# Ledger of designs, part 13: VHH binders against Transcriptional regulatory protein CitT (citT)

Target 1, 230 residues: Transcriptional regulatory protein CitT (citT), of Halalkalibacterium halodurans (q9rc52)
Amino acid sequence: MTKLYKVLIIEDDFRVAQIQEQMVNDHPYFHVISTCRTGGEALDYLSEKAAALDLILLDVYIPDVKGLELLWAIREKFRDVDIMMVTAAKEVDTVQEALRGGIIDYLLKPVQKEVLHQRLDAYVQKRELFGERRQVSQEELDQLRQVQVRVQVGETPLPKGIDRLTLEKVVNALEEAETQGLTAMEGARLIGASRSTVRRYFEYLIHTKKAKAEVNYGDVGRPERRYFLC
Below, E stands for the ipSAE of ESMFold2; O stands for the ipSAE of OpenDDE; V2 stands for 0.75 times the mean of E and O plus 0.25 times the DockQ between their complexes.

## First folded at step 4 (VHH; framework vhh_gocatamig_d2)

Design i8 (from c2 with S27F I28T I31S N32Y S53Y; at its last look DockQ between E and O 0.06; V2 from the best seeds 0.00; counts 0 for: pae E 16.5 > 2, SAP .707 > .668, placed apart)
Fold by ESMFold2, look of step 4:
Structure i8 (fold): chain B 230 residues (1-230), chain A 119 residues (1-119)
Amino acid sequence: as target 1 above (230 residues)
Amino acid sequence: EVQLVESGGGLVQPGGSLTLSCAASGFTFSSYALAWYRQAPGKKRELVAGITYGGSTVYMDSVKGRFTISRDNAKNSVYLQMNSLRAEDTAVYYCAKFGPYERLDFDYWGQGTLVTVSS
């Protein structure tokens, strides 16, 4: 048994988006958390909420985007979110270009509920299978890499949504802040990420006992949460 | 206001049967998927069975063939028939409604009903 999968719909036609939302929400493993009508709205939403998403239902024909440019923009910036195309576009070249972009499926409008559910079921099965392979492959790789060195103790695999390069940047920023600490807003400016992303990394460090948080009231009215290395 | 009220939990012997019921109100019942989750002490909450608006069902592997989820749209109710119960099925069972969120992942849960399978 697995998690509830969170879905973003990107569709400019309000009625089609509502129908798609109803069909997705009717599936026991999936839930739509938002819909976006333009490429700009979608990219803004993803900059804030990408870590909360598992799957995007994406139309090719979105008013402020040419061809598959939105697909490429999402792939460049939000690599961990899966994309299923749901579109009226039928041209072979468009389909092939989308497949090269790393989409998981391509559905032609109008979408029948039974077909969508079958494809969502297949998605869940693939996620379960690939998750097992990834876990085994990571352990096997770590073993092979460390044959020439005594087994290192204490390496913890990073959870979904935590990238090692970003985590290193967050830790370095906290080190530089020393006893002053950082708010999520200050961390976001230093690292070039969203406030919510930086908070996620800070909270991860707290849960692994490498950081702590304190509430400071300062001269500003509402209290602020500041983060420190332990 | 969405309300989900579970009932039918209790103590049962291994191999026995039990029917859980969930009475729903505060939303258009026939338009939504419904599910049963369970949580044993010290464990994460896990999906047991789900049923879509269109009647499609899913089950966790350990309950396939033993549990049956069904819905009655006229009575705004979802049921879980549990047969051939095992000690491992002991948990608090929750009725859940999935949908609709604008920008937050928020699901509605009932209060839960305890199922204990003990000799």
Scores: ipSAE 0.000, ipTM 0.122, lowest interface PAE 16.5, mean pLDDT 76
Fold by OpenDDE, look of step 4:
Structure i8 (fold): chain B 230 residues (1-230), chain A 119 residues (1-119)
Amino acid sequence: as target 1 above (230 residues)
Amino acid sequence: EVQLVESGGGLVQPGGSLTLSCAASGFTFSSYALAWYRQAPGKKRELVAGITYGGSTVYMDSVKGRFTISRDNAKNSVYLQMNSLRAEDTAVYYCAKFGPYERLDFDYWGQGTLVTVSS
């Protein structure tokens, strides 16, 4: 029941595709589910399997496609799939057009494994940030940056799903953690609640400017949000 | 109930070797990615090595060439072979597993095993 990000590679060069596949599969959270060599193959595949995909690694130089026509075709019909460009194309116009096409990232070849993994981790962090919310604040957007906040529990009405007693436990746990902070998992262990539950409380504290989150990349760029009292 | 139990930690001199083991239970082992994390005093927990359900591996840069993560699905175990240990490798090492949540995070952790590298 774990989420493994499913990746489609669209790359004409078989050797490059294989290398990229290996790189992606070496990441614990990602798996390449298919590789397409042409725009036609890609669109055919997506017509059937787009719903199963999370991310496309897309090269600009596809034999049967001019420029970024494939990108735009994908965007037109398959809006829910994220696209990361991986290409030798370094022309400013191409990059700008790709950005207008809603790509999440643009990587120049040759791509190093470490760089790709870092970018994949960044991608995950973004999705983690937005995936559980319908709305985001500037502060939440800034969570990808270093954020510091202290918690003062007021007597304001609590939103649905936030229990006062549990909130107090969460705050206490964060207090005890001091500068070390807590991940949702660590919090869950301490409080005896599910990770998702604790995360909800953490996020509430952030929303109320009582807590902050830092995204830890680690040396290998593993995404992890750590929560601190302000 | 998911359980992860680390073992193999201890005191070792610089340049020495240790093998950490993690015994897992309570889930279909072969279906999940696993990882080793470590947390040094005063530092944040960091990913050391990961291994996918398919056996692909990833390492943090500082341990590449020195550490090897592996898994034995028949034994429901994941291992971390640590060679050429350095003082900076001193940390509590944790075994981690993906949780049931649709988040790219490890939701289950062991209690950790302490590795101390000191002369």
Scores: ipSAE 0.013, ipTM 0.235, lowest interface PAE 9.3, mean pLDDT 85
ESMFold2 (binder alone), look of step 4: mean pLDDT 81; pTM 0.809

## First folded at step 6 (VHH)

Design s22 (from i6 with Y32W; framework vhh_gocatamig_d2; at its last look DockQ between E and O 0.07; V2 from the best seeds 0.00; counts 0 for: pae E 11.7 > 2, placed apart)
Fold by ESMFold2, look of step 7:
Structure s22 (fold): chain B 230 residues (1-230), chain A 119 residues (1-119)
Amino acid sequence: as target 1 above (230 residues)
Amino acid sequence: EVQLVESGGGLVQPGGSLTLSCAASGFTFSSWALAWYRQAPGKKRELVAGITSGGSTIYMDSVKGRFTISRDNAKNSVYLQMNSLRAEDTAVYYCAKFGPYERLDFDYWGQGTLVTVSS
């Protein structure tokens, strides 16, 4: 109920590690207990302190580590510690391999404090759903999925013309698109709605600072508005 | 108003030791990382050592094993213990606090304290 989650940051840039530490420590339920700059430091720390940790914030780009080798080393020896990636690495292959490593989330730098806190909130809700339980039901697994969507879009009352179920579908589609983003046409195809409906939801997410838009030119030189989660 | 006041610099022989102190005020000291930088004549300032709010430390390679950074949150102070000093360590040493999240390059600096290592 009143658990304080303990966090290790693995980040080679001292300034970036400080920023992440401050963002995490600003959350009422989380506290950073250490930071490590190298893979060797991280593995040494975990050998002594892994049982005291709940969550690792892990960068892919660590100077003594090739690719995702640190992630796999942690998974082999310290399977009870949850891992959230916070990194500039955005190659699809890297993201896919990290997901296969059982990470809880993958955040692309630069990370805004509000976004990090939303993902930490989702982590807390997941932990609270499981609590001291030994078994889960299908309904509880479905709740877990809904919690992630709700945290991304918030819990505030919605304006007229915005349906929460449809909004959750739009958010999920943007999550799956990650760094590629979506046009209103692509979103419409994915959720089975009109282009104008999907654009309305995308613009709502921009207005509430949950998404951003960029203008990209296609082959014919006509600008194309693409939408991304923040 | 953020204030960082360094002290403890001076003249020391090669192989000697000094302890630098930085007294801080005007912010919640326990919540922030502190660092020591140095600047030798004709050189750019460089990070020497840093310590996070949680006590984790980092050092530049040439000072590892010789310098130790520490903090005392009760006294709002950060220290740099410098041992086995060499002529190349001669510089003005600055205490620094990292700025707000939104200004990654924005830092607060002290006035500096001169360390001179010479026979």
Scores: ipSAE 0.000, ipTM 0.362, lowest interface PAE 11.7, mean pLDDT 79
Fold by ESMFold2-Fast, scan of step 6:
Structure s22 (fold): chain B 230 residues (1-230), chain A 119 residues (1-119)
Amino acid sequence: as target 1 above (230 residues)
Amino acid sequence: EVQLVESGGGLVQPGGSLTLSCAASGFTFSSWALAWYRQAPGKKRELVAGITSGGSTIYMDSVKGRFTISRDNAKNSVYLQMNSLRAEDTAVYYCAKFGPYERLDFDYWGQGTLVTVSS
């Protein structure tokens, strides 16, 4: 059965911390028990009350610490508390270091309430799997992984002039061509469209970084582009 | 209409105590953070203390251990208990409510109450 989870917010901006507290407290299974502005305040708080705490919402940009020093200080002394990063820090190195520190999730500011609640729901599912049960099944682990995958990114609408069915045909033709690639003329022949249409789809795939092109000169002043799936 | 009304300001001797009150209306009081700011002559307005809907507090360094912020949701009021007052605490004190999370730049302010610490 789901329990009430106790949350500590570590965030130097009082207004941002208040907004996060409201969003967390709007979730029926979570309660914020304190907020801390500095690493010193957070470590002092944890020294007395870590046992009552389930989850920390932690920012990278805390005035009295550098980078992820506070994450590592918490991990050194308070191993049983889960940490979710809520920060503006987008650098790959920072994200990777946080993951190595055993964080439960990473959210980029500004955080939308619906996104936070979805991540808190995923956290509850994980805690129910491991907290109430001695063992978990592969099926249960797969379900948890699927929830994470679903949160990734919603489908982006296609631009004017790009049809989804035609795009699928173009992608399939490029997949079959593999290392040989396709010219716009070859693609047009394969999918039954005009050369200009296929070229438009190939250029769209390049724009979205799903394809690349090489230019070959078959005759002077007539460059021929050959397209490949990335 | 959001309204915040401060009271409790006055003249006090150094080392004395004073309690400020802020009466709020026009919103669901229990759901919002409230704060006390102050502004001394010729200086910018600064955050003195804040209290979230859940009761978490924040204080500026120079008032920690001397000031205590509290709230009474049944009375729609927030308080600032000021002890060991110093001449440097002389300022107009303002009660503030933060705006909706979709509009971080939209705060509500009271009219202020003057605190003078002088012999």
Scores: ipSAE 0.006, ipTM 0.438, lowest interface PAE 9.6, mean pLDDT 79
Fold by OpenDDE, look of step 7:
Structure s22 (fold): chain B 230 residues (1-230), chain A 119 residues (1-119)
Amino acid sequence: as target 1 above (230 residues)
Amino acid sequence: EVQLVESGGGLVQPGGSLTLSCAASGFTFSSWALAWYRQAPGKKRELVAGITSGGSTIYMDSVKGRFTISRDNAKNSVYLQMNSLRAEDTAVYYCAKFGPYERLDFDYWGQGTLVTVSS
């Protein structure tokens, strides 16, 4: 990976913009080329420089913008630029509308550097996949989906008793299981932990809406829960 | 209620060092970005240094290489190590909690601590 991706930050708070700029620039594959404070500035900039731009970090709360009007304006006029939302807006309707606007990701403030970098890495993987090929297979698409799931699991503060590294292992195990899923027993064997421990992690994933469980009645003995990634 | 209490200010000679501390309460400390501001007599309040919940830092140009912002989540505290102090560093220093990176008017501030750099 030799390409340096160019980033535009649209953020009215200079402190936030500076912090995000440093975070982005600290990534080996990314560089912030400019920062805009208003929707007007952003659209003016894009009218001249959109062709050289790869990614926009966009906040919902821009002084001269109502709701997600800037997102839609950008999407209408500058379709080749990817948009990642970085915002304090937690409203479901806002998130849903943003997704309809074709954003590649949605990050809630405050953003941790490590989380941002993971999301940027995922973005690079997607870009590299499409850059090299005219066609993609279902398998490749499935791999991209799995990578995205990994990044999402790492974003939330973990409750007591849930270790990040172990959680990653558990998620990886579920990913590999695909549509077959895993029982707590199977998971325990794969991870090298107790059944009760693995079950705790599975249930945590369900609680965070990252996994689901189905009850299997076909096995000899007690009904057993089988866990799947969502 | 969000509370920020600064300490560590005082009189110091040019070239000297001070460490400012800010004790925070009333919110989940580890989830928020913190900052130090300063206001000199007759001047506007300005950002000196900031630190995100993830530990990323920013500094104003005039203090780069001399000041270091850090945080201890276990103690709900943010610090400003100030080295090679100059007369122009004289100001009231304020600890601030960012309002989820929203607007400047959503920040929380302490009462401040006075730093005087003089011979």
Scores: ipSAE 0.007, ipTM 0.243, lowest interface PAE 10.0, mean pLDDT 84
ESMFold2 (binder alone), look of step 7: mean pLDDT 79; pTM 0.796

Design s31 (from i6 with I58F; framework vhh_gocatamig_d2)
Fold by ESMFold2-Fast, scan of step 6:
Structure s31 (fold): chain B 230 residues (1-230), chain A 119 residues (1-119)
Amino acid sequence: as target 1 above (230 residues)
Amino acid sequence: EVQLVESGGGLVQPGGSLTLSCAASGFTFSSYALAWYRQAPGKKRELVAGITSGGSTFYMDSVKGRFTISRDNAKNSVYLQMNSLRAEDTAVYYCAKFGPYERLDFDYWGQGTLVTVSS
């Protein structure tokens, strides 16, 4: 009896769409049934399959349409499909207009899996409440209204000097070498950054309990650290 | 060691068909996305088609409706069926393995297979 929510991703960048698909499919109650790269593809898909869809992840930048234009087109023709916007845009006015347009939530790129899953959990709760056609209390409506108005504010900002994309590259280098680990010099060569930069990222990962360091005590006159993912 | 080996390229007349194959080894094939890229002389390498571990497919506009990407997890292989070939499709075609979703900038590439569309 467990409902599996069907998701459509509208995202021009194949790699970004792949990331979003993997993150969505990692949630036990959601499955991506299609991915579209253009507004035209999305509208064609919806014309055939909208009844099978529960949720759309919609990027603001789509080559043949702007995200809000596609939002309005979907709202006019496919009212029963919910929309969650994904964007690099930080503009409050864009977010507010999209929320007034009836999106259920707004996510900032780069999408974090934990934040996405929290939004998907909230979506399940909303669907269960309204789908069961229960008498909804004012308090419950107020709670849902508060969630719908909130932008992605649960995201933990990274400290000064730590860039999300560079951090991702550093984590991946450690993943590939986790049985052997990496020195700061080896990481620098793989990432194309300075030793001091890579060391800063490695130390940040240790601070956040995502990595550990081991010292080579056989080093003549200077200990050298090798870093490993936990 | 991750290895990708392309085959199936060749010379074909405009309007003809070719099937490219990519045999993969050195990783858990079913867990990763695979893609086909191409590079023509003097041009940038471009993403032609991709297939995710979940089976979702992506195509560049100029090949949509003509090319079909597919995968066979039991054979550790990905395929590109190319129909209605045009002179503009002439390129070296590369099979690529995308990394984990936390890594956007690192792909494994095969050696490539040459496709020439001419009369």
Scores: ipSAE 0.012, ipTM 0.369, lowest interface PAE 8.6, mean pLDDT 77

Design s33 (from i6 with I58Y; framework vhh_gocatamig_d2)
Fold by ESMFold2-Fast, scan of step 6:
Structure s33 (fold): chain B 230 residues (1-230), chain A 119 residues (1-119)
Amino acid sequence: as target 1 above (230 residues)
Amino acid sequence: EVQLVESGGGLVQPGGSLTLSCAASGFTFSSYALAWYRQAPGKKRELVAGITSGGSTYYMDSVKGRFTISRDNAKNSVYLQMNSLRAEDTAVYYCAKFGPYERLDFDYWGQGTLVTVSS
């Protein structure tokens, strides 16, 4: 029996919102209670449900909103809800200004489950420190400071299962694919590893800003995620 | 075994209406988002409408105000109500359940139901 943190996702791409919802709901302490595709929908939802919410995942690119206007509107009217922003790499400087201005954290697109879960774990620690405890230890403050440093520089500790030689093979395969990119299945065939292993390496490269991914929702049969070297 | 079965397609005149139904089995229906895709001859499959487990909806621009997606969790069904139909809405319509995010290369699809808008 622990606290369940309730999340609102604001993201105009339906598929991206569903991916984020699955990642959030995979965390034992978090549950997505709604998704909104526009700023208008989000403000209407918050007018009725803000008291039930703990955290908003907010995309920087919302069609009916200019820049950070939705962030500022939410903070003006709904101060008790925390905001974590999700943004493409080119908006990082603007989001860093917003972070210094009062958002709780930010994530780069495409969202990595491991990175999201680390940020959610840090959020739980902050809520426990400021909600349940009156005094915090130096070690606890240092942990929170380390999260802030990682956010500022974009660093995340290397995940277990990333091997230097395998990573080089994966990078070489993406280089040879050029603008055509690779699916995890195609990469697995080229380097002789499992699809899940190659996907882990591709996602690591995205996290380190060395690769990007695109999903084609219009392909006949099944949508496929293709990975490209930056 | 995930199974999606579409029904309700047919021939309709421009300006008419149709309701498509999708009956789902083999998974906890209320916990997943469902979507309607369509594919016209010579074109790729495109996302028409989607509905989250919480009931939030998505529509592509060309169908906004004309189509309505809904779900009935008690009946394990998702619906697409199509009004003011146009010739360009002619396509095979597919019900889809998104696969796990670790497997974005795989989703579950129904067999499709043909919608023809013609005089």
Scores: ipSAE 0.011, ipTM 0.471, lowest interface PAE 8.5, mean pLDDT 78

Design s39 (from i6 with A35T; framework vhh_gocatamig_d2)
Fold by ESMFold2-Fast, scan of step 6:
Structure s39 (fold): chain B 230 residues (1-230), chain A 119 residues (1-119)
Amino acid sequence: as target 1 above (230 residues)
Amino acid sequence: EVQLVESGGGLVQPGGSLTLSCAASGFTFSSYALTWYRQAPGKKRELVAGITSGGSTIYMDSVKGRFTISRDNAKNSVYLQMNSLRAEDTAVYYCAKFGPYERLDFDYWGQGTLVTVSS
């Protein structure tokens, strides 16, 4: 038996709320049961219907509430309802504060149906896991999160000149070097590639924020770059 | 050296069944989650099923009730039992091991095994 997840939308713009409602209702396992335009309206609704709700889509900018006060009010009184924030801002501080307020996810406006459905799919998977196995270990939760994050991001193709097998060898070599790191020449010897090839892979890892480089100034020649995993 | 080797693919008629196997080596198998992905022509790779080290499973909605993922830690193997196969299940199926999210590690993929569902 599949549970139908019931959604409340809190959004002051009627047209935006209507579009979000249609996108949610297009998902086979979700249904919007109400839409509220103000914080007061939402709190009144929750006082009667919170037990029937699974998920709230909450806009950051609600006319009768300052900042994230509505999020905190809902969390204080209606703890069992999950919240997903919808915001036009990418600002880290707002997102971080909302996450500390106990939201499960956030979406950027304008909301795209494909992105929303991916988030809703992830939500279903989490709810099913807790429903079947309440005593899930932290290690298991971390593993599921890793799988879900990769699904949400999708398959990202590697740039031209970066081969997956060679990249794995380069990463493994850096792991084995531990705190000492590797120069491009040392890496080249370990994996059986040219120095220029290994340097290209090291620089790719730096570009993707997966590695860092330190410059050592020796009296035996030119400054030498050593590469380390982050 | 991490290796993932898939087997069990083939041609099957709609409504038929296949069991895919993935033999793993080069890491402590029992400590990691293993997954099955598939990719049909012209489409991106999609998660079909996953199983954690503790045995918790996740499935793509369209395969729930039809596919079952399992693992055998003694044999370093993960399996995908596919029942009630449909034409839309036609794809190359890949076994994958994912590295830690917070650490620099890369996903390891097998070479894939082709599943064709056709009359």
Scores: ipSAE 0.005, ipTM 0.412, lowest interface PAE 10.3, mean pLDDT 76

Design s41 (from i6 with D61E; framework vhh_gocatamig_d2)
Fold by ESMFold2-Fast, scan of step 6:
Structure s41 (fold): chain B 230 residues (1-230), chain A 119 residues (1-119)
Amino acid sequence: as target 1 above (230 residues)
Amino acid sequence: EVQLVESGGGLVQPGGSLTLSCAASGFTFSSYALAWYRQAPGKKRELVAGITSGGSTIYMESVKGRFTISRDNAKNSVYLQMNSLRAEDTAVYYCAKFGPYERLDFDYWGQGTLVTVSS
């Protein structure tokens, strides 16, 4: 009953595609069978392999494609493949156009693994409901309402100004520093954020009792504040 | 501890061939993408070729048709077969694994292997 779903990733950034592939392959029911960097490459791949494919993860910003032209090209030629958008494009018009193109979901980058896995779980539930079923009950149809297409980031609310992805970067940097700790400047260099941003996240961790700070004084008053995980 | 160790570099005449190898340890090799970069004197490091965990490949335009990247998950190794070598291919070649997306400035690099294409 449960099958292995085959995924194609269409994403021009090699690092982003690598992360998405890792996240998908970490799910027990999904496997990435290819990654395409351009619309032309994707359409060529689909011409040979569409019948073996279940799901496409599609970005709006592909170098040889304007807007959602690739979505519409796929819909014209390959109707049986489901599409989930994974993109930085958050404009209402873009989201509405994608929904009209029959996408199953829309995720804003950077996508969190937990959020992606929840959407993949919902996809499995939908496929199993309709797979080899002649009829469905109202109760089963009501379950599909729980997999409504929507744009969201994160599942657990964090305070305004604290982003979960940035928080994870900050925590990882502090874990790596161990007993040495980090200054806000050092943390900023490690995660590619401003010193003020890193300091805000460090202070949030102190407030939640996950971190502590110590001040060291140099000769004639150059204090330096270092942050450590508890 | 992630380790990447390159080998196979050397001196070769224009039109010749070399195979570079990268032996990896300290992570689940089959789950990650690997890449080959190069840095020529006075230039920035540039991506030469990459291969995903699923086997999809990418190449810089100037090496397409001449270079082939491959992986052997049983041996925890990635390879770069270089054919029809040119003087402009002279560089130190690096094997790379990128760090987590959450740590954007954290990449794992080997020590590099020198490829010199003679005049």
Scores: ipSAE 0.000, ipTM 0.344, lowest interface PAE 11.9, mean pLDDT 79

